# Designs tried in a protein design chat: VHH binders against q330m9. Part 23

Target 1, 357 residues: q330m9
Amino acid sequence: AEQEPKELLEMSTDTERLLEENDLRPLWEVEKDFGNQFGGFEADIWKWEDIQASIDAIERDVPIADLPPGFQRRVAVPVNTGYRNAISNTIYVGVQTVSPGETAPAHRHGANALRFTIDGSEDMKTVVAGEEFPMRDNDLITTPQWEWHDHVNDGDETAAWLDVLDLPLVLDSLNARNTFENHELDRQPVTKSQGYWESQYGRARPFEDTKEDGIPGPFEGNCAATPPYRFSWKDTLQTLRQRAENDDPDPHDGYSLSYVNPATGQPPLFPTMSFRAQLLQEETDPHFHNAVDAYFVIEGEGATHVGDDVLEWSERDIFVIPPDEIHHHDPDGEAILLGMTDRPVFEAFNFYAEAEP
Short names: E, the ipSAE of ESMFold2; O, the ipSAE of OpenDDE; V2, 0.75 times the mean of E and O plus 0.25 times the DockQ between their complexes.

## First folded at step 9 (VHH)

Design l01 (framework vhh_vobarilizumab_d1; at its last look DockQ between E and O 0.15; V2 from the best seeds 0.00; counts 0 for: pae E 24.6 > 2, placed apart)
Fold by OpenDDE, look of step 9:
Structure l01 (fold): chain B 357 residues (1-357), chain A 124 residues (1-124)
Amino acid sequence: as target 1 above (357 residues)
Amino acid sequence: EVQLVESGGGLVQPGGSLRLSCAASGFRFSSYAMAWYRQAPGKGRELVAGISSGGSTSYADSVQGRFTISRDNAKNTLYLQMNSLRPEDTAVYYCARTYTYKSGSEKTVKFDYWGQGTLVTVSS
C-alpha cells in the first residue's frame, strides 16, 4: 500500500492557479486520488515553460526539507483533462526536481519506473539496487519493481527528470494497490560498483548454473523482469544516427530505436511499457492504434496532428495521443522524441491493433 | 511545397449557382481539415464553410442551406457548391488548410495555407 503523507502542504493561491491553468498537479494530490478516477482522456500537450514555472513554484512553496518523512518528492504531474491523475489511465509521467544537496529518500514499490534525465550532471545520482547511476542529460535509467532507489544531488545545479510509471494501470485500471516500502535510511547502501548492472547484460556476461532469474519481491508472472540499467544518451544517439544514415525510416515512427530489456535483448523494456527514441526528419504517415502514445520532446520542434487537432510542440514538451485517434507527426526540421506506449499490455493478450486510415 | 489553387469563380445572376474547386498539392490532403473563406470588397475575410478530415461539415449562418462543402481525397480536391446565390455573396473565395489549435482547454480553428482566391460576382 502506498504510504500517504501525514500532512498535506499548502501552496500559495498563485501556485495553485498556475497548476490548475496548465493541467498540472503536485504529486501528493495525485497520489491521494489514485484508485478513485475513471474516465476517458483526450489528446493534450504540456509546454515546458509551464511545467518549469509550475515546478519552480512548487519548489518555492514546498521545499523538500519541509515535506513529511517518506514523501520527500517534488513532482509536477501533467494530468489529462478527462483523467486527472495522469496523462492516461495506463501511464504516469511526472517532472521531478532535486536541488543541490537534496536527497529523495530511498524507497521501493511494485510499479515499474523509468527516469529520463532532462537536466542532469555527473554529480546527480539515482541509486538503484545498490549502484549509483549518474544522471546525465537524456540518460534513461530503469527503476524496476521492488528495487530500492533514491536520488541524490551532489552537484551545484538543480536536477530535473521525467518519472514514468505504470501507476495508473495498477492503481486505477486494475484496481490494485501499489506495494510500497520506505527504506530505514535516506540513502540506501551502495553495494555495487559503477557498471555492475551493465556488466550483467553485456555481450559477454557471467553465467551461473544457479542463476535466479526471478521477479523481485512478492510478485509473480510470466514476463521477463527488467533489470536496473542505464542507457547512455551518448550511445543511444550514436546508434540513432547510424540508423538515420544507413537505414530507411518507419513511415509512422521515423528512425526509431527501442530501449530493449537488457535481459532479453528485445522489447518491451517493461512488461507494461515500451520506450523508443525517434528521430524525425520528415512528415510521417497517418495511422491509429488502440495503444496510448505519449511523447517527450528531446530536441527540435514540430507538430503532431491528432484528428483535426494540432499539437505544436517544442523542446521538453510533453504530449499524449489517445487510443484510436488518427495521428501523424510533422517535424520542423529534425526532431528527436522519446516515445512512451502501453502497447506491450495489449500485445501480451493479443489485443494490439494498428491500422492506416 | 503546399499549394492551393481555386477555380470556378465567375459572374452569375442572383439565384444562380456556381461550383468552386480547390486543387491541393504538397501535403497529405486527407489528413487535414479544409475550409472556404471569402472576402467581400471592403470587408474582412470570413469563414464560409468547413469540412473535417473525417468529412464533418459546418457552415456560416449566412450560407446555411445554400452552400455545400465537400471533398474528394482521391483527387486532392475541395469543392463548394453554391446555390441560390445572392448579391451579398459577391467576394473573393479562398480555399484554406485548417487545423484546430489546442492550448489547454481552449480550441481555436486556424489556417496556415490558402490559395490566391477566385472571384465570385453575383449581379443582375
Scores: ipSAE 0.095, ipTM 0.591, lowest interface PAE 2.8, mean pLDDT 91
Fold by ESMFold2, look of step 9:
Structure l01 (fold): chain B 357 residues (1-357), chain A 124 residues (1-124)
Amino acid sequence: as target 1 above (357 residues)
Amino acid sequence: EVQLVESGGGLVQPGGSLRLSCAASGFRFSSYAMAWYRQAPGKGRELVAGISSGGSTSYADSVQGRFTISRDNAKNTLYLQMNSLRPEDTAVYYCARTYTYKSGSEKTVKFDYWGQGTLVTVSS
């Protein structure tokens, strides 16, 4: 009987041809291939001195005006060995620069984007939805889905910031096309005074009886849109210090704040990604989860243990922890991290899982 | 009315070259896929080469690497450049307007209009 089932399980060359001719594959072949599209993701770290050297080389060699339309940005992109286009298959992280007198031209796209300022000045601005946002060190500025944005350096030193986008999720994992448009003008019109967008979501704010449910552009969805917004580092740090003085740290994340969607007052900041500022003063407890964690070191130094590996980090380093890897942080004294995760995607599927060893 | 008029046929020696033209009128030429067919005496009609509205090309195995189909949408003209001609290329060549049916993975190229043809003879 064993010979009959075994013989019947083998496909003939004619059957294989018939399947191929009709663009069909048997389940046991396709199931074998699931989970292998991106290879093995690795824990990895990009040291700031290497990033800085690479950015300096790009700045010397590549004028923004010579780049293709829509790519007129100088960006050094950390790439994972298991996925060569970004830090993960869902999150893109890059370090962008704009030199004195340059403009990264106005455009908009369907992907959500966050700008975290590394080296900024009052005269370096991201212009979003009609407002000039000066890029001050460690400020977090949203350039959300389908909002016009450009970057203008009227200062005398090159500015640098961290870009975080959900492009790999949309373009590679979902295999969709990012909706994209160049503005007619390199610099969009400035139609709002500085501070306008922050004022719309302050503790005292305009009152409206009717809330709009609209998603900007050609998109639809069930999540509230993220507005243009600046989270000042001054306010963020003050709140972190208050939390450290009055509360107990989370066992895995330390004293943390979530960058919430200002329109809802709740995480996630974007439907696809969440962000936290995390103050670490002691070694954290190990855990693992099926979402990716990526980090930028705002201040301090330390190490993150990922399985048998140790990622030793210092100020402005970028590192990534793949899904399902046991990890914990061990700061040398005090450190502050910007945490980035695709956890909201997993939660939208009822698929998020987390455990402790 | 749709009209397709072939020209450029004639007598050519083996190994020679010939360029066929097809003047199109009565329809928006740039919006349609076009093809060349040929028919030798006593034989059925054979698809030789096709070109989509966007310029993508395809060729029969018997002419691959020797023939080149092209189009000039500004002149409403389809071309067939035939190089390294052989006696078995002797046939009447027809210009045709085509479209592709798809049903699952099946693709069938059909034509709805075709010209009167131009004779190509390959001999010394």
Scores: ipSAE 0.000, ipTM 0.088, lowest interface PAE 24.6, mean pLDDT 85
ESMFold2 (binder alone), look of step 9: mean pLDDT 79; pTM 0.773

Design l02 (framework vhh_vobarilizumab_d1; at its last look DockQ between E and O 0.08; V2 from the best seeds 0.00; counts 0 for: pae E 15.2 > 2, unsure alone 63.1 < 65, placed apart)
Fold by ESMFold2, look of step 9:
Structure l02 (fold): chain B 357 residues (1-357), chain A 124 residues (1-124)
Amino acid sequence: as target 1 above (357 residues)
Amino acid sequence: EVQLVESGGGLVQPGGSLRLSCAASGFTFSSYAMAWYRQAPGKGRELVAGISSGGSTSYADSVKGRFTISRDNAKNTLYLQMNSLRPEDTAVYYCARTYRYKSGSEKTVTFDYWGQGTLVTVSS
């Protein structure tokens, strides 16, 4: 929005002093500062070659055990120009590594998180709410609000995965205090057999006719809590291939699947963030929207056009599209992307908007 | 180690032509966008031309219609054909690897490596 010239205002120094003395500012002084907090949010890309070199260097120099209390995770964090701690003002993305024999200690916190496995193995596990989840390549595992989680590598090779959290929204934008607790043990007790959490949301599943339990921890809300859950890549890829064989692609997103909240069977996965797997086989049509899109390249290569920018991507690259920028994807042959968006926040405010040029 | 080596500079009369080359090694050349920059004595470095991995090109207004950027992915080589050269084209020309480019502005192009440069002098 445009503003009228401010230089035409003739307020006396006595009036300015009175306002200042009472911790008041006139609207026309404060209005100009809205929407300009941190120098801008730009389209950007982090190439896997550079990420890999960086995480190798951190792994070489910084054992998990040497990290400060409360921060015992080895993570390289894509940071947008103009922001200081995340890929956007609402979504945090990081690439975490755990070397053989290391444990990222058990803790829980108010922010929702998921793990998308890049280099995993059967002996690399995320342990969530009492269940061990082997981290298999391209599986998506939720570590939701206030559930105990730790990461243990009993294998013989370094594991790596993508972390995605709503930390910037919760801590910076909402200025909420993050409730955080370290477990007394580095590795939480394993109290559920593998497959337990998945079994709770199958087509045949336990049923309770009583009212659903509340939100975990000290929090309240109106949405069903997101459970611990693994979305297997095998099932996801199978469904993507069925869509490509039988359906028409979305003009903007290709053949798209939503990672739904298993408890409701509906998007969004978290109240604050939605995730999708997108199979692209052809150039998409341009559009723009006021929610941010971030991407991890699961397979393939191509380009994304964002305004005047062209982001050239290949396997395991991470890129981000700022709000309100016209964009479209142009795969080189076939590609599969993990899409991440804060659209649910905009929808919760009745503020989401999307258009085509 | 990423390496970019420029060549083809020299002394040329106004109206003449030169072809610059940039030999690339140490990375998958075909996966990256590439650009040419130039720096005149006592001045800042400016974007001259860019080319995407797929061959889409862009040019600074000052060189549009006179310069042509191209690439040969089989030879890992970037080119700049410079025609109708003017004295104001005198500069050291640099090859750059990038994964993003924007025409007409150096501020939005991500620079992750530069070569040593090659001198082009245009004088009567």
Scores: ipSAE 0.000, ipTM 0.266, lowest interface PAE 15.2, mean pLDDT 84
Fold by OpenDDE, look of step 9:
Structure l02 (fold): chain B 357 residues (1-357), chain A 124 residues (1-124)
Amino acid sequence: as target 1 above (357 residues)
Amino acid sequence: EVQLVESGGGLVQPGGSLRLSCAASGFTFSSYAMAWYRQAPGKGRELVAGISSGGSTSYADSVKGRFTISRDNAKNTLYLQMNSLRPEDTAVYYCARTYRYKSGSEKTVTFDYWGQGTLVTVSS
C-alpha cells in the first residue's frame, strides 16, 4: 500500500453522497482498505457522467495542494459492490485529474501501472524513467514497476486519464505489501530525450555485448520486464483500422489489437495484465472464461450482456465482467473499447480456461 | 427466431391448481433469466415470478407461497405451478425472456420477448 496520508481529508456531505451513490471512492480511502477485503464481485458499469461529476466534486473539495505530502493524487476509483477496493480483486482502475499548473509528485512502486489518456494535450506529460511522455487523447503509456514517475500539467486545460494497476492482485489476492517510495523532489529529473525509450525497442535497436536483463528494483521473477513506453493512439488506430479492413474479426472480441510488450514483441504487456483495443461492428458471440475483463469505452455506444445483466455503455464508461459469466457485446454501430484483463496471471500457471455456452 | 409458446391455461375453481408451461426456442434458453407476467382485464401487465439463469427465484407478494416458477433447461421449458388459485388470479399469463439492465446506479428489469399468452380463469 502507498503511504497513508497523515491528515484526514474531508469532503462535503454532498460529495460523499455522490460518490457512494455511484459506487465510487476517493483513492485515499481505497488505499486504507487494501488487504482487508475478500469477496466476490458482479458485473457492473460506471457512467462517465457520474465519474466526471464525482472527480469534479473531489477537486472542488480537496485541491491537490491540500493533499498530504506524498499523496497528492486526485483520483475517483470505481469500486465493485462486492469488492469495495477496486473494480475487481486483480485490477484497479482509477480516474485521475490534474489541473493546469498542478503536479502529481514523483514516486515509484512495485505495482505495475498504465495510463490511458482521456483528456490530454501536448503540454500534459507523464514523466517516466526520466523521459517526458506527452499525454494525448487515447495514448497508452506504461509506468513499469519501480520506475520513477510524475505527472505535470503545463497546459491550460484539466487533464484526465485512467490509472490501471495490479494493486488488488498484490495487496489483496497475494496478501503482499506494495513497495513504495516518494522521490525527494516533486518532479524527477528529466534525463532522457523524448523518444529515448521507444528507440530501445524499435526495429533497429542498440547492441550491447552485456545485456543487463533484469527486473527493476528489489524484485525477482521469470517474466519479461515491461519498459516505459508510449503507444500513440494515432498509430494504434491506424493499425486497428487496417485490421478491420483486411482481416476477419474474432467472433467474441471483434477486431482486436494487443498492446504488446515492446521488449518481447508479444503479449502480455505486463506479467499481470494484458491490454487490447477492440473494434466492434457487430454483435459478438457469447463465451465465458475464468479471467476478468474490464473495459473502457473509447468510442461508440452499445451494450454488453453478462449473464442475466445487460450493461448499457457509452463513450468513456467503465464496466467489468466477472469470471465465468457468459457474455457478449452488442454495439450500436461501430465502437472501440479498451480491454483490460488479468488473463496473463492465469496463463502463467496454465490455469486459463475459455469456453462457449 | 426467438419464440415463446405458453400452454396450460384454462378454467379452474377457486382453490384449484394449474401448471403453465412455456416452450422456448430460437435462443440458448439456459443462458437467460425468464419470468411470468400476467394481465388481468382492465389492468396493466404485472410481474408474477422470475427465475434467473442460475435458478434463483423471485415472486410477487400476491402469489408468494402459492406459485412456483421452475425451469428445465434440457427441455427449454419454463413452468409455473399455481396452487390455491383465487379469482383475482384470473388473467392472461405471459412467458417472457428477461434482462436486468444496468446503467450506472440505475437498474431496470425488463423483457425483450414474450409469448401470446395463455388465459387462466378462476371462477366458481
Scores: ipSAE 0.453, ipTM 0.734, lowest interface PAE 0.6, mean pLDDT 91
ESMFold2 (binder alone), look of step 9: mean pLDDT 78; pTM 0.784

Design l03 (framework vhh_vobarilizumab_d1; at its last look DockQ between E and O 0.01; V2 from the best seeds 0.00; counts 0 for: pae E 20.7 > 2, unsure alone 64.0 < 65, placed apart)
Fold by ESMFold2, look of step 9:
Structure l03 (fold): chain B 357 residues (1-357), chain A 124 residues (1-124)
Amino acid sequence: as target 1 above (357 residues)
Amino acid sequence: EVQLVESGGGLVQPGGSLRLSCAASGFTFSIYSMAWYRQAPGKGRELVAGISSGGSTSYADSVKGRFTISRDNAKNTLYLQMNSLRPEDTAVYYCARTYTYKTGSEKTVKFDYWGQGTLVTVSS
């Protein structure tokens, strides 16, 4: 053990006064305080039956048209004990509904967003950057940074989906405000035929000699922008099954597919968040990492062990695993999960770390 | 939270006058630019008038010379004096808080909050 010399301690009284007078603190005092800004970020689970009852109640009581300006989305938001605004301090997950004949008005914002369809129909659409995207069960549709988007239910059944956004990261962890704009019209003009955005990726396409691909809106950066895009569940499931037939599973994640940025063909889907579809057919090996994992259960049931806790899940449940918690999945037979993570943030800083116990 | 509450709308005859007010709260009013927008039935919203924090004003061509935007920073209140009203001025009028984004050298004025609106009906 090291001890301070008596001469050094005698000099520290004047130094303490100087530090206090000038709003300075010695490092060894500040080191004790780092890293504990939240009251406790916990593993947690939201059961679909409770979510369903809540969104049905909101739908009965609160038409979208009656919501205040700037809040014209009907959403139930899973919130963590350690962070009351969202499922984590970096990822926001919500369950949004739109009743027959309703429109969630067109807007755009700086935060990245996607929609994962829970209860869709042929007549429920999200309109993004001029294209109508049908919202079919388990489809993933991007509504990326600064693209106009609105949600229109011309059908006869209420639609529901997950919203996943990087709001807590941008608003609370990094800055105080999301850049936001309402469209002049509730329903943006449809200016692209169905399939336009899909046709721009993964195929032969025009070679452009000079390209001024900027990041949309007032933002600047060094990552390729994410386009509007629909990942169909049919194609995703087919690819998962091909992996299961031909490949060995990852010890921690099973058979997985990353929802990649179509413009680059590479993960992550957004600079701030990555998403996977994971087919689990057997218990996985434990590991831990410094990124948060959030999950939506697409199919099946099982449990996830987080330290000494056990989260028992079934179809459409939502759960979250805090950073640095040892965890593994134990499906009851076969299950498919949608995985959501802020891992890309850590990778952008060269800060991502993963280990096995 | 930011609140903008419009008042002063009503029914007037052509050629008449109205003064709209917008009470602002939940933010430091004096440092923000403000604007009035309007929306006629079945049409999109249009910018009517804007005023900077320093008092510089701008107007849509359709209302220039007839409407006057002003602000009272001590009362956190935005005003729109509307004179020589015509039937085409019939609309719901909204006050809005605005801000300016810059990408390179380009500046674009946007809004982030607007009120519930106040109905102005000019009936012959």
Scores: ipSAE 0.000, ipTM 0.171, lowest interface PAE 20.7, mean pLDDT 85
Fold by OpenDDE, look of step 9:
Structure l03 (fold): chain B 357 residues (1-357), chain A 124 residues (1-124)
Amino acid sequence: as target 1 above (357 residues)
Amino acid sequence: EVQLVESGGGLVQPGGSLRLSCAASGFTFSIYSMAWYRQAPGKGRELVAGISSGGSTSYADSVKGRFTISRDNAKNTLYLQMNSLRPEDTAVYYCARTYTYKTGSEKTVKFDYWGQGTLVTVSS
């Protein structure tokens, strides 16, 4: 397995301080340290204003053009105090930006990735497996393992999104290498028309007797593969509202929708990670489980109680709940969260456990 | 309904000892951090000692080595053992349920419930 070459990049002292004070690291440092981190992690929260300030500072100090070939990605990475490479030992979350006219070069890797658009536009595209996906606000787009992907901003505004990967699980928890390849081109060829991948997994699907079903690349396993797919926020929100109007909330998760694997029609989205949109209107009941919960605040404000701590969150904040901590949510009014969890890993081995205090 | 009821206060001579108790009800006591506060006449309320749900303790500098905070989860009771009492320890002591609020890198300890307090008077 080939790893992406990395170079040491220098930032101003002020930028370094800013990142350190807010438990953020640049991607190139985080990647360097993978495989060498041991320890626990605690409940923590990263405020958007700090994240934004940090990514802006990185941008000022290290323009994309100055990054080495194959590593042209600007990412501010929330890192847990106890686990300094990511928010947890199983889930990586980064905030990536691409300025107008910039391209994050094409590559692929064994890790699964998800993009959740924070600031998007029709002219911001993530190209995955030959199809251009527009990145509109709150769109969720899968970047499955071993699929070529690149990001291009042909718009006039800076694009921002969440990178969510199972990197820590692979590199740290399982002590494995992340198979990685750079594309020979900055931009992969567009070989599929818009909507192609969606058309493969709709209610009406093409059927071919010779269709090879399998996991892309040199990988083997028993789990269903995740295809490239864009979940429109418009559609997701509409469905979420329907649930809030017609169904009862879960006492712990509120009104929740799972982003299901389009191939199976069932959770989890990835074999290693499950994602949900959660609409909260009232305080939830406390519970605990051995899986990690990470959250991005799509809209609203409130607080999450975690053990003896209270995480006060607002729009675009990121926070994480460690395993086995009693927790519940207390929204101030209505809030919508993106929930990210490694629960599928536990379920795969019959190790998931949840209880009420 | 959350209730905290302090007891054990009284008059004691300098160098004496008292043990305060706080009976908690109306919530799952074992999963909350607790603290003792005190308020002397003419002064503001100050944190004396804290104990996490896990049993980690913290003390104000003024009481370190003299006071011990503890809890019995089976009895839903918080304790404050006060030894080597000084006149400056005279105050109304309050039991409180506490949280550590995290807003980014900022941390603040707050309380949401407290009792009526118990008076401790240290005097010759």
Scores: ipSAE 0.532, ipTM 0.779, lowest interface PAE 0.6, mean pLDDT 92
ESMFold2 (binder alone), look of step 9: mean pLDDT 78; pTM 0.760

Design l04 (framework vhh_vobarilizumab_d1; at its last look DockQ between E and O 0.03; V2 from the best seeds 0.00; counts 0 for: pae E 18.7 > 2, placed apart)
Fold by ESMFold2, look of step 9:
Structure l04 (fold): chain B 357 residues (1-357), chain A 124 residues (1-124)
Amino acid sequence: as target 1 above (357 residues)
Amino acid sequence: EVQLVESGGGLVQPGGSLRLSCAASGFTFSSYAMAWYRQAPGKGRELVAGISSGGSTSYADSVKGRFTISRDNAKNTLYLQMNSLRPEDTAVYYCARTWTYKSGSEKTYKFDYWGQGTLVTVSS
């Protein structure tokens, strides 16, 4: 058996002084902090009616133009009980709104981001790398690392969407706070016609003899850069339905599609996060893994069992499953979830692990 | 707060039988795979038998046909029935909470909590 290594050691006060004088601590004093840096990371759920009431209140009270310097976005952020700023230690999720006539000003940052549209329109656009992307319900639009982006609502109704970023990983764990820049203009110049970025990654696409995956900005790495791109819900749903008609579901995840990096045709979408659309038609088998899963309910309702907890969800709810928790999904009939995970981080370090009871 | 308490060990003659029990508390017993491990003198721990939350069992080749793992989820208790005992079965036996690790299509049991163990000695 293993015994606790505590209250068994005696050091002289001279040894303690020498360590303290030199900003040193013995391993057995500091090792208690390793793997225990946060407590209270829990399975949790945010119900859409509560989110909606909150974003409506913020919208009434706080125009974007009145926001202090910083990100200058009106966002309600699900925070885990044991955290102060995000749904998990690696993934940030938020619900952003832009009212008619407002602009969320152009900026860029090192953190990866995407937008999943909840209440959109043809006249609500995210502008990314010179292209206006209309934000249509359930479309997924990337705002990749270090690309300029702003959000402009020329419509007559408030738009809302899900933001997903690797902010806690980048800002808190990697302490990379200096990778943010405001554009001199609130609305970046539009230099591409709509459809340009999508056209670069079709089955018929421009062919240049040597096309490289340059990484924007000062960054280097081993992964291909993620381009600006729109994944249409119509195409995504059609593909999910084809899988359901023709294939067997995964026992844990149902029928799923990965939002791949269009430049490689392979997951992950970002080096730090993967995203899936998951169609659930039956109760799944339990499993657990060391990566975080967070979910947004695109359609339907049901429950997810996490250990002894039951998270009952319906359309537009957001929920999170901590690492190493046994879980499974039990939809009421049929449901479609947007799944988001930090699994790519674990795979990059060769330490992703998954198990079933 | 997870507690696993083994009992039922003792001295037994070759060919004899013992039944080990493991009382579990501090977690949802029915949701976890459970296993028995053993450690002979001078050796590392080795997997003896595992049982999934759904009741599927697996056994080390050295004990197949002689040992039977079972669980009673209502009593939060894991069992190991050991028959036809041999001197090489002499070891400290540990009850463990575990889960099946998938590496591709392969399954491996891993554990995260175990008890203090119960000694089984098989000797004439």
Scores: ipSAE 0.000, ipTM 0.202, lowest interface PAE 18.7, mean pLDDT 85
Fold by OpenDDE, look of step 9:
Structure l04 (fold): chain B 357 residues (1-357), chain A 124 residues (1-124)
Amino acid sequence: as target 1 above (357 residues)
Amino acid sequence: EVQLVESGGGLVQPGGSLRLSCAASGFTFSSYAMAWYRQAPGKGRELVAGISSGGSTSYADSVKGRFTISRDNAKNTLYLQMNSLRPEDTAVYYCARTWTYKSGSEKTYKFDYWGQGTLVTVSS
């Protein structure tokens, strides 16, 4: 079970107002409210300018050292109007920052997590399962369930990234607790050299007669586990460009690459969440599905039509499309999006449905 | 081609009623929010009433309780029932296809197509 904060953190009235006006909440408040809210949610968009202003305000008001143990994370959380704990009832997205010299302490949890780097550097590290992963811009790094992880900024600039978790699915939709544990140390021991985890899932792999293919921790299931892994943006972008040059686009998603589970070589990345990079050059055709789509704008600008709403997005914006809403994208020029979806949850039970209007 | 054709306008006495119709074609009517606008002589065009694809309605304060916007998706037709008409309601009324644009907390309403309009004159 997640530990509750022992002390109430105070923010300035201005900071509180800023967050409220922009449908953002600090992590410690969101965590407190998990399990208590049910409802629908709307198509919505959070502008980077507002997110950045909010997280900066939080940083100003609440030094990381002042946060209680287990909650030493500064995160601005986009919250949907109808569902106030996250962007949806299945997917949590937060924008976390770590200032130079700061450490987000080591912990682990049952929820699956993904980090997508917004502002990173070679000196920004997320340590996962004993390996230090550099967080370069647009790198995607998995933090699988029950793996120790911490974040360290040894750089000169503030690091920022997306935290993407299936917290709402576990805590709200399934009415379960998020098994959580703090490490005894602020920083976990580094026990693996850089590249270790990648080496486990390359084209050339170690062969052992006794392979432990189990799910880490106290968990059981039928899905393949997700390993710690770093997807380099450089490589991803190159592949994406190859696709745009040589292949035909999907009428709804444009040129897309799935971040596949390295263990299986197939999507989904997590049993509960699938991720893709999408390159859009033209207006897409409308469709709808019962899964949730959330997006982070990596590059470009444009709009997404959702029912009667038009979400106008630009770089680093976050927006969400509710289930069963007719939607399509209209980029202004070329745009690249990080797509996040809970589609795998539906597919696991043969409940996924998609159609064209 | 998207087409909106208004009808039902005319001369009416104060306190009277009119029903405006808008015939829509060239697009999937049921998928779009629609609205009525009006423009009085010497004034700018203003929103009168809106209706979402799902049937949710909104009204300008000046017409609330007197006007009713509705739609028949099977007929691709938008309606405006106007009761208790006042001289200040005199205007050219326009049917419009409309969207709500969201940019963070900011919301704006945009329309892309208009009809030719129908004149409503309220006079004794």
Scores: ipSAE 0.405, ipTM 0.712, lowest interface PAE 0.7, mean pLDDT 91
ESMFold2 (binder alone), look of step 9: mean pLDDT 79; pTM 0.782

